# Designs tried in a protein design chat: VH-VL binders against q8ixk2r445to577. Part 296

Target 1, 133 residues: q8ixk2r445to577
Amino acid sequence: FFGMLQNKGLTDYCFDYNPPDENQIVGHQVILYLCHGMGQNQFFEYTSQKEIRYNTHQPEGCIAVEAGMDTLIMHLCEETAPENQKFILQEDGSLFHEQSKKCVQAARKESSDSFVPLLRDCTNSDHQKWFFK
Key: E = the ipSAE of ESMFold2; O = the ipSAE of OpenDDE; V2 = 0.75 times the mean of E and O plus 0.25 times the DockQ between their complexes.

## First folded at step 13 (VH-VL)

Design c54 (framework fv_axatilimab; at its last look DockQ between E and O 0.06; V2 from the best seeds 0.00; counts 0 for: pae E 11.4 > 2, placed apart)
Fold by OpenDDE, look of step 13:
Structure c54 (fold): chain C 133 residues (1-133), chain A 120 residues (1-120), chain B 107 residues (1-107)
Amino acid sequence: as target 1 above (133 residues)
Amino acid sequence: EVTLKESGPALVKPTQTLTLTCTFSGFSLSTYGMGVGWIRQPPGKALEWLANIYWNDDKYYNPSLKNRLTISKDTSKNQVVLTMTNMDPVDTATYYCARLQYGDYYFDYWGQGTMVTVSS
Amino acid sequence: DIQMTQSPSSLSASVGDRVTITCRASQDISKYLAWYQQKPGKAPKLLIYDASELQTGVPSRFSGSGSGTDYTLTISSLQPEDFATYYCQQYYDWPYTFGGGTKVEIK
């Protein structure tokens, strides 16, 4: 699966990554933004290694969850996907992070008008449903 | 200034279809993100969400009403219409239309409401 | 459906009092919670959204807090115009649901 990763509940919002420095593509938080499909900032791939890959840059980035965090941070992809980069995109649209046992949910950033994907307890909410478009 | 106003019959007989119109100003359903919803409130009781419609014609309904609801919009007239079939006395309530936006699924502007009584 | 339980259903208070209203969701709603004020014969008015964000034009004496399943609306110093019924609303999952309301009456 590849393309825009769109949220069902927060309609027309997609995974978005736009690092401030093209030479520093890792270490920043993945956000949600209106789906536009422009600039390659919203192009992601779900791989057979259970990665959510940001492959518009070399080296390629993979979404990871750091210890103790609930945010999605861009790391470098590795030959063998590390445990903190493994996700299961389930048939019902839920995006499950294996290591934390949490689901990715669209959420509003505190005291902001922006939205971010956050790890939360898994529920049936459409805010935790995702699909590639 | 954002305003909304509900219009329709004050009295409906059981089994008949209720048609309510929301006329608004100060915003447009041609604008990205804009939406209008309907909420009702029986006398002395709490609020109940009925349906939403958005600029892109996406529609959402309260499943508890068993497909009795239909919501539509006429962007050129700044109107949203709600139809509710097979009305029953239990559906007696004040019906409100209100504005909301994508990502903001709360209602920031409300109409004054229109009382609808279902009686034979 | 997500059930929203407000407490108390009613309370009596005096001008200047600190008033606290609680809303409990049947499940975690992740701060997708709004508060409304409704006066008799009038439409609800939005006070708070996203659990703690104050709507533009709403007096600063109103505040919202909470997370998970438990949320609170606080009026730091009750004013005469604040006697009304207050409702919470979740927008975490469809259908969006409201609490049963809390009527704030004059003592």
Scores: ipSAE 0.111, ipTM 0.763, lowest interface PAE 3.2, mean pLDDT 93
Fold by ESMFold2, look of step 13:
Parts: sequence; C-alpha cells; structure tokens
Structure c54 (fold): chain C 133 residues (1-133), chain A 120 residues (1-120), chain B 107 residues (1-107)
Amino acid sequence: as target 1 above (133 residues)
Amino acid sequence: EVTLKESGPALVKPTQTLTLTCTFSGFSLSTYGMGVGWIRQPPGKALEWLANIYWNDDKYYNPSLKNRLTISKDTSKNQVVLTMTNMDPVDTATYYCARLQYGDYYFDYWGQGTMVTVSS
Amino acid sequence: DIQMTQSPSSLSASVGDRVTITCRASQDISKYLAWYQQKPGKAPKLLIYDASELQTGVPSRFSGSGSGTDYTLTISSLQPEDFATYYCQQYYDWPYTFGGGTKVEIK
C-alpha cells in the first residue's frame, strides 16, 4: 500500500512527517495533519516487511516505537525490519504494533489543537482505525 | 521506592504569588517519558488538575488557570516548582504533586499534599 | 471538556458486601480511565488504570470494567480498610478531568 494514511475517527487527518531539519530525518515524531497530498510530507508505504516507510526521501525512513514508549518516531530503514518497526494493518483498519501489543490511536497533543499518533491499548474506537487513500 | 513531597507556605494573603516545590526520589526527570504534575483539592471538593512538566521540558497547563500558572524543573535537584499568581480565597486547597509518564496521563504516585490557605 | 459523572455520591455498606460504583463520561473515552482511592487526610492512591488494569500492590477484590461512556469499579468483598472516597479520571483528551467522587461509608 502507498498513499496517505488517514484516520477514520479524526476525519480528514493523515500521518504527516515534517522534521525541523530536512537533512536530519531521524528521531522526530510523526504527527497528524489535515490531509492535502501536497509535497512529500504525507506519503507513506506499507511494505511486505510490515514497515511504514517514508520513502519519498533518501535515505528512506521507517516508523518505529522505542521500547517502553508510545510515540511514533522516524528511524532509518534497515535491510531486515527490526521488531520495533513492524506494524500490522488489520482488515478492520486497526494498526497493531507487534512488539508492544498496542494499537495506533489519534490523540490530541496536550495544550494545543494539534494531533499525533500514539500507541494505546487496543479498542474498537474509530480513532484507532486507519486506511490508505 | 518512588516518593514525592510538597513544600511551601501554609498561609498566603490574597493577591500574593504562591510558590510550591515538589521534591522527589526513586525516579529522574532525565528519564525519557517521565513527568510530574500538580493537582489541587479544595476542602471537601473534587480534584482539579493544574499543570504537567515532562523530561523534555514540555509544559502543559489547565486552560482555566493558564495565565496564573508557571511550572519549571531542576532535574539535577529532583525538583519541580509551581508558581500561581494573584491568589484568592477560592484557591484555598490541598496541593499535590504526582508522577506520570508521557502518553499515560494517570498519576501513579502522589505526594502527601500541602494545605494552602488564602486569607487576610 | 469531558465531564465525568460518578454515582452514587455516597453509599453505606457493611464489611463483606459487594460494592459497585459507576462513572459516566460525556463522550466515548476508549477505556482511558483511572480509579483512585482517597482516605481522609491522605493523598489519592491509584487503583485501576486503562479501565481494568490493577496497579501493582492493589488487592484482587478490586476490579474495573466498562467501555465507551460507562465504567464501573467493583469491590467484591468490602474490607475495613476500603471505607474511603473513590474518584475516576479520564485521560482520553485534554484537559484531564476527575469525577466528583463516591464516598463509601460504614453502615
């Protein structure tokens, strides 16, 4: 799958990656932003290795969650996907992180009107449902 | 063992600025994801969240009180400081500091609280 | 803001009774709910997080359940040390808010 990864519950919001330094793509948090498809910030690929790749940039980035954390951050992709970079996009739209056994949810960032994807215990909430456009 | 303890004045006059210090042990704000929050409870009433500060110096305030609150930390001293300006008798409450982690916004360890009375 | 409504506001019970208290959110909070116990003159103590997960050291007679907007704390066999006020708290969305409390008293 390739395209904009959209949230069902938070209507018209997509995964977005806009690092403060375009030449240092590693270590920054993935955010949610209104879907627009302009530029390279909102295009991701879901691979056969269960990665979510930011592959419109070289070197390619892969979304990861570090042990014990709930934030989605950008790492460099590796030849064989590490366990912390593996996500299962289920048929019901849930996005399951294998290593942590948690699901990706759209959440409001504290003290702002902005949104981020975070790992949470899996539920049936539409805020945990995702699809490619 | 995780512990937190609040310190500050027990009595303040209206319009004064309250400064409270939370001193903790058993964890550090140098650890990724760690945070400390402040919660107050007027006598006989429900709990009200005030502010959070995290390891990365991100700060969050209850919007109903945002213009009155300032939170800061000193990681090397294991301290978090809350200041609240223009105190009023309605601000009379027990003030607690408590630990949380980024992403899990419940408070797993609490201090014993410090009672602050606002009166002339 | 998400409003949290607890019921009942107080109840009387005897040692050994099964006690159930409820917390209703003004919108779906997806199980992002904690329960706290508070005794007079003491700080709150975390009992339950994520609606149903027991905090370390909490006795198994405490349990939590619910989903969506309706959540329940149950004490299966009330003990003398359980007479206290219980609060729920949502952490689904900012600002985080607490319920008004349920006081459990000796009958």
Scores: ipSAE 0.005, ipTM 0.585, lowest interface PAE 11.4, mean pLDDT 87
ESMFold2 (binder alone), look of step 13: mean pLDDT 93; pTM 0.938

Design c55 (framework fv_axatilimab; at its last look DockQ between E and O 0.05; V2 from the best seeds 0.00; counts 0 for: pae O 2.9 > 2, placed apart)
Fold by ESMFold2, look of step 13:
Structure c55 (fold): chain C 133 residues (1-133), chain A 120 residues (1-120), chain B 107 residues (1-107)
Amino acid sequence: as target 1 above (133 residues)
Amino acid sequence: EVTLKESGPALVKPTQTLTLTCTFSGFSLSTYGMGVGWIRQPPGKALEWLANIYWNDDKYYNPSLKNRLTISKDTSKNQVVLTMTNMDPVDTATYYCARLQYGDYYFDYWGQGTMVTVSS
Amino acid sequence: DIQMTQSPSSLSASVGDRVTITCRASQDISKYLAWYQQKPGKAPKLLIYDASDLQSGVPSRFSGSGSGTDYTLTISSLQPEDFATYYCQQYYDWPYTFGGGTKVEIK
């Protein structure tokens, strides 16, 4: 799939990546932002290697979760996808992270007006359901 | 089995500082994402959220009370402590500690509560 | 702060009745809502989170629904142990706030 990755429960919020330096895209956190389709910050590709790629820039980035963490951060894509970059978008809309065996959930940062995708134990919550638009 | 239990004085005088301790078992604040919060309930009235503390020592306070509240933890003792200054009779309530996870700001396990009366 | 208005404040019902309790938020809370049951002298017990998801060990006669500002707790067939006060709580934004409660009594 290619496009904007939207949350079912947090209506009209999409994956968004806004690196502070367009030439250095690694190591920053993926956020959720109101879906708008403007610019290149909200376009991602779900690949046959089960990657979520940020490939509107070069070099291409792949979403990863480091061991013991719950935040989604940008790494460089590799020829063969590392375990920490593999996600399964299931038919029920859940986005499963293979290495951690957890699901991606829309969550509010406490005391903040901002939202982020985080790994959590898998549930049937609409906040753990995602689709491309 | 997850349990939480509140302890502290049942009676305080106006202007005194209240110190409450939550002792818990069945989970640890060394576990990523785990947190403990405090909620109070005046007799016959609604619940009011007071403060949260998390595994990484992040702390959050109800804005209406933030100048009066201090929350801290001792991970090795499985304890969370709430301190509330300048107590007044309107602060008479049952005080609960409860478990939550960062990102999921509802409380899945609660202590039995401890009644605190503020009276001269 | 987000205000949560529960209705009714109390109701009387018979065993076997279908009971419906509502919460209205002062703004859209995007299904970040929990329901709790509280019996006299006891702590609240979580029933439902994310508006509609049952907590482990909660009987299936409890269900939650709603979106935006309007949310509902339903007990499909009231049992003797269900006589209690029920509270909703939003966790869309802090401070996290609770409804005023709905007391369910035996008719």
Scores: ipSAE 0.623, ipTM 0.878, lowest interface PAE 1.9, mean pLDDT 91
Fold by OpenDDE, look of step 13:
Structure c55 (fold): chain C 133 residues (1-133), chain A 120 residues (1-120), chain B 107 residues (1-107)
Amino acid sequence: as target 1 above (133 residues)
Amino acid sequence: EVTLKESGPALVKPTQTLTLTCTFSGFSLSTYGMGVGWIRQPPGKALEWLANIYWNDDKYYNPSLKNRLTISKDTSKNQVVLTMTNMDPVDTATYYCARLQYGDYYFDYWGQGTMVTVSS
Amino acid sequence: DIQMTQSPSSLSASVGDRVTITCRASQDISKYLAWYQQKPGKAPKLLIYDASDLQSGVPSRFSGSGSGTDYTLTISSLQPEDFATYYCQQYYDWPYTFGGGTKVEIK
């Protein structure tokens, strides 16, 4: 699966990554933004290694969850996907992070105009449902 | 100006089916993202969400009502219809229709409400 | 279902008072929370959405805050027209549910 990763509950919002420096693509937080499909910021790939890849740059980035965190941070992809980069995109649209045993949820950031994907306890909320478009 | 207005019987007998119509203006259910929901409120009690319908005919129901609800729309008439089967005195309430948007599941415009009494 | 618990169920206040109403969700609702004002015989009126965003046309004396399970509606300086019942509503998960309400009465 590849393309825009869109949330069901938070209508028309997609995974978005725009690092401040194109030469330093890792270490920043993945956010949610209106789905526009322009540029490279909203193109992701779900791989057979259960990674969510940001492969518009070289080296390729993979979404990871750092210890003790509930945010999604961009790391470099590795030959063998590390445990903190493994996600299961289920048929019902839930995006499950294997290591934390939590689901990715569209959440409002401290700023009322910003949204971010956060790890939360898994529920049936549409805000935890995702599809590639 | 956005307006909504509920219409239907003020009195329903037990076991009968209630049919309410919401007629609205100032917006259209042909518009992307638009939705209309129904909320009821028993006298002196809190609000209870019943059902939503959206521009794309997606429908959501309160599962507590055990499939007694059916919501439909007639976009050309700017109307949304709610049916509720097997009415009981406990269903006595003011019934409201209200506007919402898909993804923003709060109600920004409400009808004045219509009181429905279920009594033999 | 997500339960929304409002506190207090009622309060008495005077014009000019600072009023705070609390809404607690049975689980984290991630700021998917709205506040409504309802006067007797009238339909609810949207005041706040997304926990803290003020609906257009609503006086600035109304504000919302909170995160996780705990949310508050604040009226910085109560006005005569503010005596009413207030409700919170979560729209995090189906079915969307309302709080039990808080009646703000004249002291």
Scores: ipSAE 0.165, ipTM 0.780, lowest interface PAE 2.9, mean pLDDT 93
ESMFold2 (binder alone), look of step 13: mean pLDDT 93; pTM 0.936

Design c56 (framework fv_axatilimab; at its last look DockQ between E and O 0.08; V2 from the best seeds 0.00; counts 0 for: pae O 2.4 > 2, placed apart)
Fold by OpenDDE, look of step 13:
Structure c56 (fold): chain C 133 residues (1-133), chain A 120 residues (1-120), chain B 107 residues (1-107)
Amino acid sequence: as target 1 above (133 residues)
Amino acid sequence: EVTLKESGPALVKPTQTLTLTCTFSGFSLSTYGMGVGWIRQPPGKALEWLANIYWNDDKYYNPSLKNRLTISKDTSKNQVVLTMTNMDPVDTATYYCARLQYGDYWFDYWGQGTMVTVSS
Amino acid sequence: DIQMTQSPSSLSASVGDRVTITCRASQDISKYLAWYQQKPGKAPKLLIYDASELQSGVPSRFSGSGSGTDYTLTISSLQPEDFATYYCQQYYDWPYTFGGGTKVEIK
């Protein structure tokens, strides 16, 4: 699966990554933004290694969850996907993070008008449902 | 200034269809993100969400009303219409239309409401 | 559906009092919660959104807090115009649902 990763509950919002420095693509938080498909900042790939890959840059980035965190951070992809980069995109649209055993949820960033994907306890909420478009 | 106003019959007989119109100003449903919803409130009781419609014609309904609801918009007239079939005395309530936006799933501006009584 | 339970259903208070209203969701709603004020014969008025964000034009004596399933609306110093019924609303999942309301009356 590849393309824009769109949220069902937060309609018309997609995974978005736009690092401030094109030469330093890792270490920043993945956010949600209106789906537009422009600039390659909304193009992601779900791989057979259970990665959510940001492959518009070289080297390629993979979404990871750091210890003790609930945010999605861009790391470099590795030959063998590390445990903190493994996700399961379920048939019902839920996006499950294997290591934390939590689901990715669209959430409003605190005290802002922006949105971010966050790890939360898994529920049936459409805010935890995702699909590639 | 944002304003909304509900209009429709004050009295409906059982089994008949209720048609309510929300006329608004100060915003447009041609604007990205804009939405209008309907909420009702039986006398002395709590609020109940009915349906939402957005600028892109996305629609959401309360499943408890068993497909009795239809919501539509006329952007050129700044109107949203709600129809509710097979009305029953239990549907007696004040019906409100209100504005919301994508990402803002709360209602920031409300109409004054229109009382609808279902009676033989 | 997500059930929203408000407590108390009614309370009596005096001008200047600190008033606290609670809203409990049947499941974690992740701060997708709004508070409204409704006066008799009038439409609801938005006070708080996203659990703790104050709507523009709303007096600072109103505040919201909470997370998970438990949320609170606080009026730090009750004013005469604050006697009304208050409702919470979740927008975590469809259908969006409201609490049963809390009527704040004059003591």
Scores: ipSAE 0.248, ipTM 0.797, lowest interface PAE 2.4, mean pLDDT 93
Fold by ESMFold2, look of step 13:
Structure c56 (fold): chain C 133 residues (1-133), chain A 120 residues (1-120), chain B 107 residues (1-107)
Amino acid sequence: as target 1 above (133 residues)
Amino acid sequence: EVTLKESGPALVKPTQTLTLTCTFSGFSLSTYGMGVGWIRQPPGKALEWLANIYWNDDKYYNPSLKNRLTISKDTSKNQVVLTMTNMDPVDTATYYCARLQYGDYWFDYWGQGTMVTVSS
Amino acid sequence: DIQMTQSPSSLSASVGDRVTITCRASQDISKYLAWYQQKPGKAPKLLIYDASELQSGVPSRFSGSGSGTDYTLTISSLQPEDFATYYCQQYYDWPYTFGGGTKVEIK
């Protein structure tokens, strides 16, 4: 799958990555932003290794969750996907993080006009449903 | 079992400062993502959110009351403290503390509430 | 601030009745909505979060639905313990705001 990764419940919001320096893509948080399809910030690839790749940059970035955290952070992709970079996009639209056994949820960043993807216990909430467009 | 309990004065005079303490058990503010918030309810009226504090000491205030509120925590005592300055009779309400998680801004466990009357 | 308008403000019903309570937001809140039950002299109790997700330990006769600006709490068959005031709360935008409440009374 390739394209904009959109949330079902938070309508018209997509995964977005806008690092402060385009030449240093590692270590910054993935956000949710209004879907627009312009530029390269909202295009991701879901790979056969269960990675979510930000592949508009060389070397390519892969979404990861660091131990004990619930935020989605950009790491460099590796030849064999590390466990913290593996997500299962299920038929019901849930996005399951294998290592933590939690699901990706759209949530408001408190006292802010932005939303972020966070790991939470899995539910049937539409805020935990995702699809490529 | 998760429990929260509010404590503080039942009567406060106008212009005085109110200090409320939330003492809780069954969870800790050392746990990643955990938070405690304060909500009040004037007699016969709707609930009003006041402030949240989280495990990482991030603090958020209702902007209509921001300059009057201070929230703090003591993780080792399982306590959260709310201070509200310049009390007025319109601040008469039942004050609740309640548990939430960052990102999930609904409150799953509530204290019993403490009634605070502001009168001369 | 997002205004939450609940209707009706009160209603009268019998045990076994199907009851619906509505909550309308002043703007789209994308299902960031919770429902609480409050009995006289008691704290609110969470029933529903994310518009339709039932909180653990809440009877299945309670359900939530809706999207956009319009949301509904349904009690499929009223029980004696369901006579209470019900509140909605949005958490789409800061500050979080509550509806004015709907009091469900014995007919």
Scores: ipSAE 0.668, ipTM 0.897, lowest interface PAE 1.7, mean pLDDT 92
ESMFold2 (binder alone), look of step 13: mean pLDDT 92; pTM 0.927

Design c57 (framework fv_axatilimab; at its last look DockQ between E and O 0.91; V2 from the best seeds 0.84)
Fold by ESMFold2, look of step 13:
Structure c57 (fold): chain C 133 residues (1-133), chain A 120 residues (1-120), chain B 107 residues (1-107)
Amino acid sequence: as target 1 above (133 residues)
Amino acid sequence: EVTLKESGPALVKPTQTLTLTCTFSGFSLSTYGMGVGWIRQPPGKALEWLANIYWNDDKYYNPSLKNRLTISKDTSKNQVVLTMTNMDPVDTATYYCARLQYGDYHFDYWGQGTMVTVSS
Amino acid sequence: DIQMTQSPSSLSASVGDRVTITCRASQDISKYLAWYQQKPGKAPKLLIYDASELQSGVPSRFSGSGSGTDYTLTISSLQPEDFATYYCQQYYDWPYTFGGGTKVEIK
């Protein structure tokens, strides 16, 4: 799938990647922002290797979760997807992270205007449901 | 079994500082994502959120009370402490501590509460 | 601050009745909504989170629904232990705020 990855429960919010330095795309957190489709910040590809790719950089960026963490961070894609970069987008819209056995959930950063995707125990919450536009 | 219990004085005079301790068991603030919050309820009135503290020592306060509140933790003792300065009779309430997880700002386990009366 | 308005403020019902309680937010809260039950002299107990997710150990006669600004707690068949005050809470934006409560009484 390719396009803007939207949250069902937090309406009109999409995965967004906005690194502070265009030349340094690795190591920053993925956020959620109002869907707009302008520029390159909100376009992602879900690949046959179960990667969520940021298709604007060569080598391409892939979303990862570091061991013991719950935040989604940009790493470089690899020839064979490492386990921490594998997500299963299920038919019910849940986005399952294989290594951690947790689901991606839309949540507000406390005392902030920002929302972020983060890993939590899997539920049926609409905050854990995602789809490409 | 997750339990929380509040302790502190039942009576406080106006202008004094209130210190409340939440002692809990069945979970630890060394666990990634775990937090404890404080909520109060004046007699016959709605609940009011006061403050949260998390495993990583991040702290968040209700803006209407920010200058009066301090929250801290002692992870080894399974304790969270709330301090509220300049108490006033309008602060008379039952004070609860409760567990939450970062990102999930609803409270799944509550202490029984402690009634604090502010009176001259 | 997001204001939460519950209705009704109280209601009378019989054991076995279907009970519906409404909570309205002053702005869209995108299903960041919890329901609590509180009996006199006791702490609140979490029933529902994320508008519709049942908390572990809560009887299935409780359910939640809604989106945007309007949310509903339903008790499908009222039991004697369900006579209590019910509160909603939004956690879309800080400070987190609670509704004024709905007292469910014996008819």
Scores: ipSAE 0.728, ipTM 0.907, lowest interface PAE 1.4, mean pLDDT 92
Fold by OpenDDE, look of step 13:
Structure c57 (fold): chain C 133 residues (1-133), chain A 120 residues (1-120), chain B 107 residues (1-107)
Amino acid sequence: as target 1 above (133 residues)
Amino acid sequence: EVTLKESGPALVKPTQTLTLTCTFSGFSLSTYGMGVGWIRQPPGKALEWLANIYWNDDKYYNPSLKNRLTISKDTSKNQVVLTMTNMDPVDTATYYCARLQYGDYHFDYWGQGTMVTVSS
Amino acid sequence: DIQMTQSPSSLSASVGDRVTITCRASQDISKYLAWYQQKPGKAPKLLIYDASELQSGVPSRFSGSGSGTDYTLTISSLQPEDFATYYCQQYYDWPYTFGGGTKVEIK
């Protein structure tokens, strides 16, 4: 699967990654932004290694969860996907992080206009449902 | 078991400052993601959100109250304190504290509420 | 601020009835909507969050649905303990706001 990764509950919002330096794409947080499909900031790929790849630049970036964190951070992809980069996109649309055993949820930062994907306990909430478009 | 309980004066005079304390158990504000909020309800009327405070000491206030609110926490005592300055009879209400989590801004556990009357 | 409008403001029903309460937001709130039950002299109790997720311990006769600006709380078969006032709350935008409430009374 590839394309825009859109949330079911938070209408018209997609995974978005816009590093300040296109030559240094790692180390920043993945956010949610209105789905526009323009450019490469919203193009992601779910691979057979259970990675969510930011497949727009070389070297390729892969979404990872750092220890003790609930945010999604861009790391470099590795030949063998590390445990903190493995996700299961389930049939029901839930995006499950294997290592933390939590689900990715669309959440708002309080008192801001920003939304971000966060790891939370798994529920049936549509805010935890994702699909490629 | 999660519990919250509000305490403070039942009567406040106009222009005075209201200080309410929320004492809770069954959870801690040292726990990542935990928060406590205040909500009030005038007699026979709807609910109004006042303020939130989180484990990391982030604070948020209802802008309609024109900077009259201050929220703080004492994690070691499992307490959250709300102060509201320049009280007016229109501020007469039952005041509740309730638990919420960052990213989930609904309130899953509530205190019983404390009635505050503002009168001369 | 986002305005939450509940309808009806009150209704009368009998035990066993299907009850529907509506909450309309002044703008799209993307299912960031909770429902609470409040009995006289008591604090509100969370029933539903994220528009349709049932809070733990809440009877299955309660359900929530909706999207965009329009949301519904349904009690499939009203029980004696369900006579109360119900409130919706949006947490899409700051400040978070509540509906005006719906009082469910015995017929």
Scores: ipSAE 0.905, ipTM 0.956, lowest interface PAE 0.5, mean pLDDT 96
ESMFold2 (binder alone), look of step 13: mean pLDDT 92; pTM 0.927

